# VH-VL binders against q9hc84r5073to5261, part 35

Target 1, 189 residues: q9hc84r5073to5261
Amino acid sequence: CICSMWGGSHYSTFDGTSYTFRGNCTYVLMREIHARFGNLSLYLDNHYCTASATAAAARCPRALSIHYKSMDIVLTVTMVHGKEEGLILFDQIPVSSGFSKNGVLVSVLGTTTMRVDIPALGVSVTFNGQVFQARLPYSLFHNNTEGQCGTCTNNQRDDCLQRDGTTAASCKDMAKTWLVPDSRKDGCW
Short names: E, the ipSAE of ESMFold2; O, the ipSAE of OpenDDE; V2, 0.75 times the mean of E and O plus 0.25 times the DockQ between their complexes.

## First folded at step 10 (VH-VL; framework fv_necitumumab)

Design k4 (at its last look DockQ between E and O 0.62; V2 from the best seeds 0.00; counts 0 for: pae E 6.0 > 2)
Fold by OpenDDE, look of step 10:
Structure k4 (fold): chain C 189 residues (1-189), chain A 121 residues (1-121), chain B 107 residues (1-107)
Amino acid sequence: as target 1 above (189 residues)
Amino acid sequence: QVQLQESGPGLVKPSQTLSLTCTVSGGSISYGDYYWSWIRQPPGKGLEWIGYIYYSGSTDYNPSLKSRVTMSVDTSKNQFSLKVNSVTAADTAVYYCARDTWIQLYGMDVWGQGTLVTVSS
Amino acid sequence: EIVMTQSPATLSLSPGERATLSCRASQSVSSYLAWYQQKPGQAPRLLIYDASNRATGIPARFSGSGSGTDFTLTISSLEPEDFAVYYCQQRYNWPLTFGGGTKAEIK
């Protein structure tokens, strides 16, 4: 099961359904319906602003968050000497490429491409601030995912599963239901 | 559709700097979807990845060439450039610019026609 | 860097025959493998991505398989236009590296 987002608004679900969605908030990309493998979940924050005044003054890039077991990994980009660089936060702590903890491996490929691997699960997540891809083995995650990435069932008919458990007519309509409420962001509740 | 075209001198003297520009048409380089890459191919030989530049100016170079390679991007002109310093005969090659969809795993899906650069005194 | 080795260096076949090209990586690259076709005087053309997916416009006679360290490009029935040099490329880590290429030539 491969889920992708590109072009800022184009999505392809785990089962290959394409749709367009533009949001300004944080959304659930995927999560396990039933926690079987560490309660894995992915989120996309469309405006990730750090507490740094410098960062806030420049821009608020997108951030992809991976939650696995008790670990929280944030992938985002930061400006360094006028150039974007990948920034990986492991439990709110910046870490370098090659960092590994509790079965999770993080890496920066080149300057901006970030990857999170969970070898035990065969999971791989890649993000560069604009495009992401999540790879989940069908053998482990089939019929147990929901979110903007849809279901992992090899059936596009059930991809548009909403938060309330119903299936929307379109995945675009489904996508907005996966909003993560955040009172700190206008319109994100 | 997106097209790439290399331009620059076809002849460079040893120890000088090779300079090439890739012009992108039919699409903007100002998106984070692609790694704008340079690849070269010596006559009768295989392909060597030189490096990429991101729309933001972020770069990564092949370690074998890193000390001599510099890439730049001009989003206003929809161009990105390659410079190779202190060239020798070993740098004689057809140089290609390409659009790399690495993060999507789609490969280098758009290539320029390539331009031959000969290093000779 | 990851070293990619292609075999054979040259493959002599006739139109209509099946071509099997091998690509081996010095370490696992998972499925992060692409195949390119290059004809004389032309730029490489993307054939296969992610080891087994045909790029847009690529005929069905082309197929890719493999994972980890061993990969195969298969042309089920060679057409005259298929005689070219084929390169594999690992896309698992930087720097990106190509195989030495396999030249498919007419017997």
Scores: ipSAE 0.130, ipTM 0.740, lowest interface PAE 3.6, mean pLDDT 91
Fold by ESMFold2, look of step 10:
Parts: sequence; structure tokens; C-alpha cells
Structure k4 (fold): chain C 189 residues (1-189), chain A 121 residues (1-121), chain B 107 residues (1-107)
Amino acid sequence: as target 1 above (189 residues)
Amino acid sequence: QVQLQESGPGLVKPSQTLSLTCTVSGGSISYGDYYWSWIRQPPGKGLEWIGYIYYSGSTDYNPSLKSRVTMSVDTSKNQFSLKVNSVTAADTAVYYCARDTWIQLYGMDVWGQGTLVTVSS
Amino acid sequence: EIVMTQSPATLSLSPGERATLSCRASQSVSSYLAWYQQKPGQAPRLLIYDASNRATGIPARFSGSGSGTDFTLTISSLEPEDFAVYYCQQRYNWPLTFGGGTKAEIK
């Protein structure tokens, strides 16, 4: 099961359903329906993006967050000497490539590409600040994922599951239901 | 529909700088979805990845070439370029530019036709 | 850097036969492996990504398998246009590295 986002607004679900979503809040990309594997959860923070960013040449900084057991891992980019570089925060502490703790491995590949591996679960999450890819084995996560990345069922018919447990007519409609409360002072929609 | 085309001189003398440009058509180089790569292939030999450039100007180079290689991007001309300093006969190769899907699970999905660069006196 | 070793260097087969091409990595690359086809005088063409997924427009006779260090490209029934050089590439770590290639030629 592979979920990805590119071009600022294009999503492909775990089962391969494509849709466009341009929300500028923080959203649940994936979480376990039943907490079997440390309550794995993935979030994408788009709050610095605007609706018009798709046509502009300006960058739109994003952050991807991973919650696993009691750990919180944030992947984002920062400016170092005028160039973008990956920044990984493990429980609020900056860490370097090769860091490993409690079964979670962190890598920075080249300049901006960041990867988090959870080998016990066969999970890999990659993010370069603009594009992400999350990879979960079907054998462990089938029928146990929900969020903007949909279900991992090898069946596109049930991909647009909303937060209330119903299936939306489109995954664009489903995607906005996965808004997570955030701590920003200004709201988003 | 994205197409890549290499351009530059086909003959370079030893100790000079090899300079190549890749022009992108049918798509925009300024999107953050792709890395733009150079690969070379000596005649009758295998492929060697030289490095990539991102639209922001960020680069990473093969360590075997890093001391001699510079890449640049010009988003207004929709082009990216390669310079190799202090060339020798060992730098004779077909040089390809390629679009690299940043997603590590994919690959280099669009290639230029390649241009032969010969280093000879 | 991660060394990719391809074998055999040359496959001599007839059209209609099954081809199996091997690629081995010097350390685990998970499934971050791509296969490319290069016909004479042409640029490489992406065939397989993520070890086993066909790229857009690639015929079903091409399939990839493996993970970790050992990978295989299979062509179930060779057609005349399949006689070319095939390269594997690991995409797990920088620098990205290619195997030395396997040439498929008519026996």
C-alpha cells in the first residue's frame, strides 16, 4: 500500500485512487482504525500554503508529522546558507541522518529528502518538503487505515471513507473531513 | 509529453571545461515534484549517475566527480546545465539529461536523446 | 556507495523464450530498485520501478521481483524488440548506482 502527494494538491491513495485537494489546514493522512501497531498516524501541515499557490512560482513550506507509540517525528525543510535542507525533529529535538531510537530510523538523503523507517512494521515514509510518499505493507495494515490516504484494501470502491465512517461520493469531499484541530492562532478551512 | 534535449559542443580538449545544457519542453522545471539529473555512458560501457539539481538550486553530486562538477538551473529559460572541469579522455561519453521522479519508488521516467562528448586533442 | 552486480553479462536466447536477469546489491536496498531497457543508439527507458511495478506503457511480459539484495527481471516470452541491454539501478541511497548491464541477444 502506497500513498503519495505531489504538485501541492495531487493525491494517490493506498489503493491508487487519484484526487485533488487544496486544503490549507493540517490533515490526517493516515491513522490506524484500531490501534494495533503503536497507533501509527501521519499528518500533513499545509497552513503556510494559499489557494493560489498552484500557479505561483513561490514555494509553499510544509511539514509532515508521524506519531508512533509515544514518539512524535516532524519532517520539514529549513534554509541553511540560502539553500533548502531537510530538518527532522524527534520528540521536539533536531536529529541527524542515521539517528535511531525505539525502532524508528531516520535518514536524510542528499539535501532535502528525509526518510523515516519503522522496520518492525515494514513502514517507510519519505518527504522532501513538497512531495511525500508513505509505504505500508498490506499484510499488516489491510482493513485498518483511514484518512486522506484512504483504506488499504486493494479495492478502490471503499477509498473515500470519511471521518464519520461513511463513504463520500468523491475523495475530495472525503479529504476535507480529515481536518485535525491545530494550534495555529488563525483558523483555516 | 515532457521532452528533454541536450545541447553543447561535441568536442572538448583535455584540461578544458565541458559545458552542457538541457532544455525542457512540454513541462515546467520550476515545479518541486522532480529532480533534474545528468547521467553519462562511456562508449560501450555502463551508466554513471553524475548528480541532480532541484528547482531551488539545491544539488547533490556523485562523490567520484564532486570536486569537478557544477550544475545550475535557469527556470526562466526552462533549462538546467552541467559543467565538468579539467576533463581528460576518461570523460568521453554520451551525456544524458533525465527527469527524476523524486519519489524513490519510481525512477528516471524521461530522458534526453543523449549527446556524445569526445575529449581529444 | 552501493555496488550493483548484474548477471549474466550476456544472454543469448531465441524469440519466444523466457529470459531471467539477475541484479544483486552489496547491501540491502529494500525494494528501491528500478530496471531500464536500452536499445542500440537510444537512451535508456524505465521498465520497472519499486522492484516489481511496470512503468507506464510497459508490456505485461516484463515483470520484476525481489527485495533486499537479490532482484530479478523476467521477460516471459521474448519478442524481437526485447533484444537490448538491461540495467538495474538502486535508489535507496545516494549516489544512485547502476548495475553493469545484461545484454540480451539473438542466439
Scores: ipSAE 0.121, ipTM 0.691, lowest interface PAE 6.0, mean pLDDT 85
ESMFold2 (binder alone), look of step 10: mean pLDDT 92; pTM 0.946

Design k5 (at its last fold request DockQ between E and O 0.51; V2 from the best seeds 0.00; counts 0 for: pae E 7.8 > 2)
Fold by OpenDDE, fold request of step 12:
Structure k5 (fold): chain C 189 residues (1-189), chain A 121 residues (1-121), chain B 107 residues (1-107)
Amino acid sequence: as target 1 above (189 residues)
Amino acid sequence: QVQLQESGPGLVKPSQTLSLTCTVSGGSISSGDYYWSWIRQPPGKGLEWIGYIYYSGSTDYNPSLKSRVTMSVDTSKNQFSLKVNSVTAADTAVYYCARDVWIQLYGMDVWGQGTLVTVSS
Amino acid sequence: EIVMTQSPATLSLSPGERATLSCRASQSVSSYLAWYQQKPGQAPRLLIYDASNRATGIPARFSGSGSGTDFTLTISSLEPEDFAVYYCQQRYNWPLTFGGGTKAEIK
């Protein structure tokens, strides 16, 4: 099962359904319906603002968050000497390419493409602030995913699964239901 | 359909800068769907990835060429360009621009016809 | 960088025969593997993506298989237009790297 997002608005679900969605909040990209393999979940924050002075002067970048077991990995981009670079936070601590802990491997491909691997699960996630891709083995995650990436069932008819368990007429409509409420962000509640 | 076309001088002297432009037609370069890429092929040899530029200006270069390579994008002209500094005979090659699609890890699905650049005194 | 090795360097066959091309990665690339076809005087053309999926417009006689480090491109029955050079490309890690190519030539 491969889910992709490109251009900040174009999605391809695990089962290959394409749709366009543009939001300003944080959304659930994917989560396990039943916590079978570390309660894996992926989130996209469209405006990840940090407290740094440099970040305050620039537009808030997107951030992809990965939750696995008790670990929290954030993939985002930051400006370093006038150039955009990948920034990986592992449990709120910046880490370098090649960092690994508790079965999770993180790396930076090139300057901005960040990668998270969970070998035990055969899971890989890439993000460069603009393009996202998540690869999950069907053998482990089939019929146990929900979010903007849809279901992993090899059936496009059920891809637009909403938070309330119903199927929307369009995946664009489905995508809206996966909003993560945040009272700190205007309109994100 | 989308087409790519390379343009620039076919002859460059050693130590000078190789400059090429790729013009995209049949579609807008201002799309987040693609990595706009450069690949080169020395005569009778294989393919070497040079780098890519995103429509927003983000880039990644092959480490083997990073110190000498610069890419830029001009959305108003629907073009992206490649510069290689301090060229030598080893930089003689057919240079291709390509559209690289990463949806489902697809691949480079549209290529220019390629342009031969010869480095010679 | 990840080194891609293709074999054989040259494959001499007749039309109608089965062609088997190999590509090996110096480390696992999962299924992040593409195949390209290049004819003389032309740019490469995408054949296979994600190791085993045919690109748009590619005939069914082309198939890709493999994962990890070993990959295979198969042409079930060679057509005259299939005699060309074929390249594999890993898309797992930057920089992207190509194999050295396999030339399929007519016997």
Scores: ipSAE 0.024, ipTM 0.634, lowest interface PAE 5.7, mean pLDDT 92
Fold by ESMFold2, look of step 10:
Structure k5 (fold): chain C 189 residues (1-189), chain A 121 residues (1-121), chain B 107 residues (1-107)
Amino acid sequence: as target 1 above (189 residues)
Amino acid sequence: QVQLQESGPGLVKPSQTLSLTCTVSGGSISSGDYYWSWIRQPPGKGLEWIGYIYYSGSTDYNPSLKSRVTMSVDTSKNQFSLKVNSVTAADTAVYYCARDVWIQLYGMDVWGQGTLVTVSS
Amino acid sequence: EIVMTQSPATLSLSPGERATLSCRASQSVSSYLAWYQQKPGQAPRLLIYDASNRATGIPARFSGSGSGTDFTLTISSLEPEDFAVYYCQQRYNWPLTFGGGTKAEIK
């Protein structure tokens, strides 16, 4: 099962359904329906950008968050001397490539590309601030995922499953229901 | 749709700088979805990855070449470039530019035709 | 640096035969492996990504398998246009590295 996001807001679900979604809040990409594997959860924080088209527009890096057991891993980019560089926060502490703890391995593969592996689960998540890919083995996660990445069922009919348990006519409509409330962001509650 | 084309001198003298440009057409180099790579292949031999440049200007180079290589991007011309300093006969190769999609899980899906660069006196 | 070793260096076969090409990594690269085909005078072409997935437009006779350190490219029934050099590439860590290539040629 592979979920991807690219091209500004194009998504491909674990079962291969393609859709476009443009939201400015934090959304659930994937979480376990039943907590079998440390309650693995993935979130995408789309950070607000200014509505202005001027050159003074605020920089708005995306962040991908991974929750696994009691650990929180954040993948984002930061500016170093006017260039974007990858930043991995493990429980709010910056870590370098090769760091591992409690079965989670983090890597920085270039200037901005970051990877988190959970080898015991066959899970791999990559992110460069613009593109993410998440790999989950079907054998472990079948029938146990929900969120913007849909289900891992080898069946696209149930991919647009909304937070309330109903199926939307389009995955664009489904995707907005996976909003994570955040009182610090206007319109994200 | 997207096409890449290498350009630059085919003959370079030893100790000089090899300079190549890759022109991107049918797409934008400013996309955050892609890495822009250079690869070389000495005649009759295998492929060697030289490095990449990202639209933000960020680079990573093969450690074997790192001290002699620089890359740059020119967004206004939709081009990216390679310089290799202090060349020797060992730098004679066909040089390819390539687009790399999803660095880890995909591959280099668009390649230029390649340009032979010969280092000879 | 992860060293990729391909074998055999040359594979001499006839059209219609099955070809099996091996690629071995010096350390685990998980499934982060691509295969490329290169015909004489041409640029490489992406065949297989993520160890086993065919790139767009690649015929079904090409298949990839393996994970970790040992990978295989299989061509189920060779066509005349399949006689080329094949390269594997690990994509697990920088620097990205290619194998030395396997030349498939007509017996």
Scores: ipSAE 0.301, ipTM 0.743, lowest interface PAE 4.9, mean pLDDT 85
ESMFold2 (binder alone), look of step 10: mean pLDDT 93; pTM 0.951
OpenDDE, look of step 10: ipSAE 0.005; ipTM 0.561
ESMFold2, fold request of step 12: ipSAE 0.046, 0.007, 0.006; ipTM 0.649, 0.612, 0.448
ESMFold2 (binder alone), fold request of step 12: mean pLDDT 93, 93, 93; pTM 0.947, 0.948, 0.949
OpenDDE, fold request of step 12: ipSAE 0.021, 0.016; ipTM 0.595, 0.590

Design k6 (at its last look DockQ between E and O 0.04; V2 from the best seeds 0.00; counts 0 for: pae O 11.2 > 2, placed apart)
Fold by ESMFold2, look of step 10:
Structure k6 (fold): chain C 189 residues (1-189), chain A 121 residues (1-121), chain B 107 residues (1-107)
Amino acid sequence: as target 1 above (189 residues)
Amino acid sequence: QVQLQESGPGLVKPSQTLSLTCTVSGGSISSGDYYWSWIRQPPGKGLEWIGYIYYSGSTDYNPSLKSRVTMSVDTSKNQFSLKVNSVTAADTAVYYCARETWIQLYGMDVWGQGTLVTVSS
Amino acid sequence: EIVMTQSPATLSLSPGERATLSCRASQSVSSYLAWYQQKPGQAPRLLIYDASNRATGIPARFSGSGSGTDFTLTISSLEPEDFAVYYCQQRYNWPLTFGGGTKAEIK
């Protein structure tokens, strides 16, 4: 099962359904329907604003968040010497390439490309600030994923599973139901 | 369809700078979806990845060449360029520009036709 | 640097035969492997990405398999247009590296 997003708005679900969605909030990309593998969850925050008092930018970068067991991993980008570089926060602490903790391996592949591996689950997530890919093995996650990345069922017919458990006619309609409410962001509730 | 075309001088003298430009047509170079790369192939030999440039200007270069290589992008001309400083005969190769789909995960799905650059005195 | 080793260096086969091309990585590259075909005087073209997925327009006789360190490109029944040089490329870590190539030539 492979899910990806590119161009800021183009998605390919775990089963290969393509759709366009232009949300500017935080959305559930994937979560387990039944918590079997450490409550793995993936989120995309399309407007990630740092808590720094000096970070008053009109636009904030994207961040991909991974929730696994009790760990919270954030992949985003930041400016270093006028150049955009990848930034990985492991439980809110910046970490460098090669960091490993509790079965999670973090890699930086070049300037902005970041990868998180969970080898015990065969999970790989790659993000460069604009494009992401999440790979989950069908053998472990079949019939147990929901979110903007759809179902991992080897069947595109049920791919547009909405938050309420019903299947939408289009995945664009499904995708908006996976909003993570945030009263601090306009129109994100 | 997206097409790539290399241009630049075919003959460069040792110690000078090799400069090549790749022109993108049928598509836009301004995209977060793709990386724009250079690859070279010495005569009768295999392929060597030189590096890429992103639409933002961010670059990553093969460490073996990093000290001598500079890439640039001109989004208004829909072009990206390669410079290799201090060339020697070892830099004689066919140079290809290519589009990479999502660095690290997929492949180079569009290639230019290649241009031979010979380094000789 | 991850070294990619291709074998054999040359395959001499007839049209209709099955070709099996090997690519081995010096360390695990997971499934981040691509295959390219290069005909004389032409640029390479993408055949397979992510170890096993055929690129757009690639005939079904081409298939890729493998994960980790050992990868295979199979051409189930060679056509005359398939006689070319084939390269694998790991896309797991910097620098991106190609194998030395396998030349498929007509016997």
Scores: ipSAE 0.051, ipTM 0.654, lowest interface PAE 7.8, mean pLDDT 86
Fold by OpenDDE, look of step 10:
Structure k6 (fold): chain C 189 residues (1-189), chain A 121 residues (1-121), chain B 107 residues (1-107)
Amino acid sequence: as target 1 above (189 residues)
Amino acid sequence: QVQLQESGPGLVKPSQTLSLTCTVSGGSISSGDYYWSWIRQPPGKGLEWIGYIYYSGSTDYNPSLKSRVTMSVDTSKNQFSLKVNSVTAADTAVYYCARETWIQLYGMDVWGQGTLVTVSS
Amino acid sequence: EIVMTQSPATLSLSPGERATLSCRASQSVSSYLAWYQQKPGQAPRLLIYDASNRATGIPARFSGSGSGTDFTLTISSLEPEDFAVYYCQQRYNWPLTFGGGTKAEIK
């Protein structure tokens, strides 16, 4: 099951359904229905602002968050000497390419393409600030995912599953239901 | 505010089936945010997790009870239910339903008041 | 399953005193640890989640600490209403398991 986002608004679900969605908040890209494998979840924050000196002076870029067991990994971009560079935060701590902890591997290809691997699960996530891709093995995650990435069922008819368990007429309509409420962000509730 | 309420017989005979229902009010059970759980507590003893059911009907049970436990959900009634087969005196306990959330690693944040089920001939 | 062990079984203290409750896991549960308070005749109430975060409405005198296998619930100054049984719960792996509980009783 492969889910992707490109162009800042174009999505392809795990089962290959394409749709367009643009939000300003944080949304659930994918989460396990049953927390079988470390309660894996992916989020996209469209305006990631940090108090970090390295990122605080910069724009609030998009950030992709990976939650696995007790670990929180944030993939975002920062400006260094006028150029964009990948910034990986592992439990709120900046880490370099090649960092690994508790079965999670992080790497950077080039300057901006960040990758998170969970070998034990066969999971890989890539992000460069604009393009996102998540790869999950069907054998482990089938019929156990929900979010903007939809279901992993090899059935496009059930891809637009909303948070309330109903299926929307369009995945665009589905997508907004996966809002993560945040009172700190205007309009994100 | 969300409230949970257990209902069912307070007395069950040995070898029969214990059946309880939890009614959710003040909120919809049809939410992907929660696992609707059952917990029991024998008199004077600690807490034992029985299992949970998701709004879609997906379940997970404690291995210690799996062979005897069945849960169901009725979204139209905003209820979920617990059945325990072949009960013995060991199944005498206060049974609680609870809302469990994994958001930010939350626990069981809403509980019913509990209902005592006594297994006796 | 992960076994949770709480100590002491009973804690006798007076109002105003500091209470320290221990919870130990048979294996690492990271920060997937919750604390509950249960008063007689009532359902448990969530106190602490993620080892150290107070649930909504929980007074500041309650605090949780620890990670991995050792956890502590601290009540900085006991109020009369704090005398109850406290349970820890690991949420790291299935099945969810509770400690045996610590009863805080009035001295």
Scores: ipSAE 0.000, ipTM 0.559, lowest interface PAE 11.2, mean pLDDT 91
ESMFold2 (binder alone), look of step 10: mean pLDDT 93; pTM 0.948

Design k7 (at its last look DockQ between E and O 0.53; V2 from the best seeds 0.00; counts 0 for: pae E 8.7 > 2)
Fold by OpenDDE, look of step 10:
Structure k7 (fold): chain C 189 residues (1-189), chain A 121 residues (1-121), chain B 107 residues (1-107)
Amino acid sequence: as target 1 above (189 residues)
Amino acid sequence: QVQLQESGPGLVKPSQTLSLTCTVSGGSISSGDYYWSWIRQPPGKGLEWIGYIYYSGSTDYNPSLKSRVTMSVDTSKNQFSLKVNSVTAADTAVYYCARDTWIQLYGMDVWGQGTLVTVSS
Amino acid sequence: EIVMTQSPATLSLSPGERATLSCRASQSVSSYLAWYQQKPGQAPRLLIYDASNRATGIPARFSGSGSGTDFTLTISSLEPEDFAVYYCQQRYYWPLTFGGGTKAEIK
């Protein structure tokens, strides 16, 4: 099961359904319906602002968050000496490429392409601030995922599963239901 | 449709700097979807990845060439460039620029026609 | 770097025959493998991505298979225009690396 987002708004679900969605908030990309493998979940924050980013000149880039077991990994892009660089936060702590802990491997390919691997699950997530891809083994995650990435069932008809458990007619309509409420962000509640 | 075209001198003297530019047409280089890459191919030999530059200016180079390679991007001109310092005969090759869709796993889906650069006295 | 080994170096076949090209990685690259076709005097063209997916416009006679370290490009029935050099490329590790190529030539 491969889920992708590119072009800022183009999504491809685990089962290959394509749709366009534009949001300004944080959304659930995928989560396990039943926690079987560490309660894996992925989120996309469209405006990830750190304390330093609150400055008028600072950018609020997108951030991809990975939750696995008790671990929280955040992938985002920061400016360093006028150049964009990948920034990986492992449990709120910046870590370097090659860092590993509790079965999770993080790496930076080049300058901005960040990768998270969970070898035990065969899971890989890639993000460069604008494009992401999540790879999950069908054997482990089939019929046990929900979110903007869909259901991973090899059936595109059920990809548009909403938060309330109903299936939408379009995945675009489904996508907005996966909003993560955040009172700190205007319009994101 | 997106097209790439290499340009630069076809002859460079040893110890000098090879300089090439790739012009992108039919689309904007300012896209987060792609890595703009350089590949070279010595005559009668295989392909060697040189490196890439992202539209933001982020780069990554092949370790075998890193010390001699510099890439730049000019979004206003929709171009990206390659410089190879201290060239030798070993740097004689057809140089290609390409659009790489690494994250999408599509590979290098658009190539320039390539330009031969010969290093000779 | 990851070493990609292609075999055979040269493949001599006739039009209509089945071609099988091998690509082996020095270590697992999962499915992060691409195949390219290069004709004389031309730039490489993407054939297969992610080991088994045909790129846009690629005829159905081309197929890719494999994962981990062993990969195969198959041309079910060679057309005259298919005689070219084929390269595999691993896309899992930096630096990206190509195989040495397999030349498909007409017998």
Scores: ipSAE 0.008, ipTM 0.608, lowest interface PAE 8.5, mean pLDDT 90
Fold by ESMFold2, look of step 10:
Structure k7 (fold): chain C 189 residues (1-189), chain A 121 residues (1-121), chain B 107 residues (1-107)
Amino acid sequence: as target 1 above (189 residues)
Amino acid sequence: QVQLQESGPGLVKPSQTLSLTCTVSGGSISSGDYYWSWIRQPPGKGLEWIGYIYYSGSTDYNPSLKSRVTMSVDTSKNQFSLKVNSVTAADTAVYYCARDTWIQLYGMDVWGQGTLVTVSS
Amino acid sequence: EIVMTQSPATLSLSPGERATLSCRASQSVSSYLAWYQQKPGQAPRLLIYDASNRATGIPARFSGSGSGTDFTLTISSLEPEDFAVYYCQQRYYWPLTFGGGTKAEIK
């Protein structure tokens, strides 16, 4: 099961359904339906981007959050001496490439490419501040994912699972239901 | 369809700087989805990754060459460039530019046709 | 740095035969392994990514397998155009590294 987002708004779900979504809030990309593997959850924060793609203009920063057991890992980019660099926060503390703790490994491979591996689960998450890919093994996560990345069921008909447990006809409609409410920010409720 | 084309001198004298340019057509170098790489291949030998550059100007170089290599990008011309300082005969190779996917799961999916650079007196 | 070792150095096979090419990493690279084909006088061409996925336009006779340290490229039935050198490349650790290549000779 592989989920991707690129071009600022283009998504491919775990089972390969493609859709476009342009929300400006924080959204659930994936979470376990039943908390069996450390309650793995992925969130994408779009607060600092417009709803449109920025393929030809200045990049808009995003943050990807990974929750696993009691750990909170944030992947984002920052400016260091006028150049973009990956920034990984592990439980709110900046860490460098090669850091590992409690079965989670982090690394930086390119100029901004950040990777988080959870070897016990066969999970790999890669993010460069604009594009992400999340890989989950079907054998462990089948029938147990929900969010903007859809279901991991080897069946695209079920991919557009909404927050209320029903399946939408389009994943564009499903994606808006995964908004993380934030009462401090208008329009994200 | 994205195409890459190397250009530069085919003959460089020892101790001088080798300078190559790769022109991208059919796509934009300013995409955040890709990294732009240089690879070389000595005649009859294998491939050596030199490094890559992102459209923002951020670079990563192979440690074996890092002290002698500089890459640059010119987004207005849709080009990226390689300089190798203080060349010797060991730098004689076919030089390729290539498009690489920013995430490690993919590969170098578009290559230039290559240009032979010979270092000799 | 990760050393990629390919074997054999050369394969001499007839058209229609199955070819099996080996690539070993000096330490685990997970599934982050690509295969390239290079014909004489040409640039390399991406064949396989993520250890087992065929790149766009690659015929079904090419398949990749493996994970960790041991990887295999299989050509199920050699065609005359498959005469080439094949390179593996690990993409898990920086710097990216290629194997030394396996030359397939169709005879």
Scores: ipSAE 0.016, ipTM 0.613, lowest interface PAE 8.7, mean pLDDT 85
ESMFold2 (binder alone), look of step 10: mean pLDDT 92; pTM 0.944

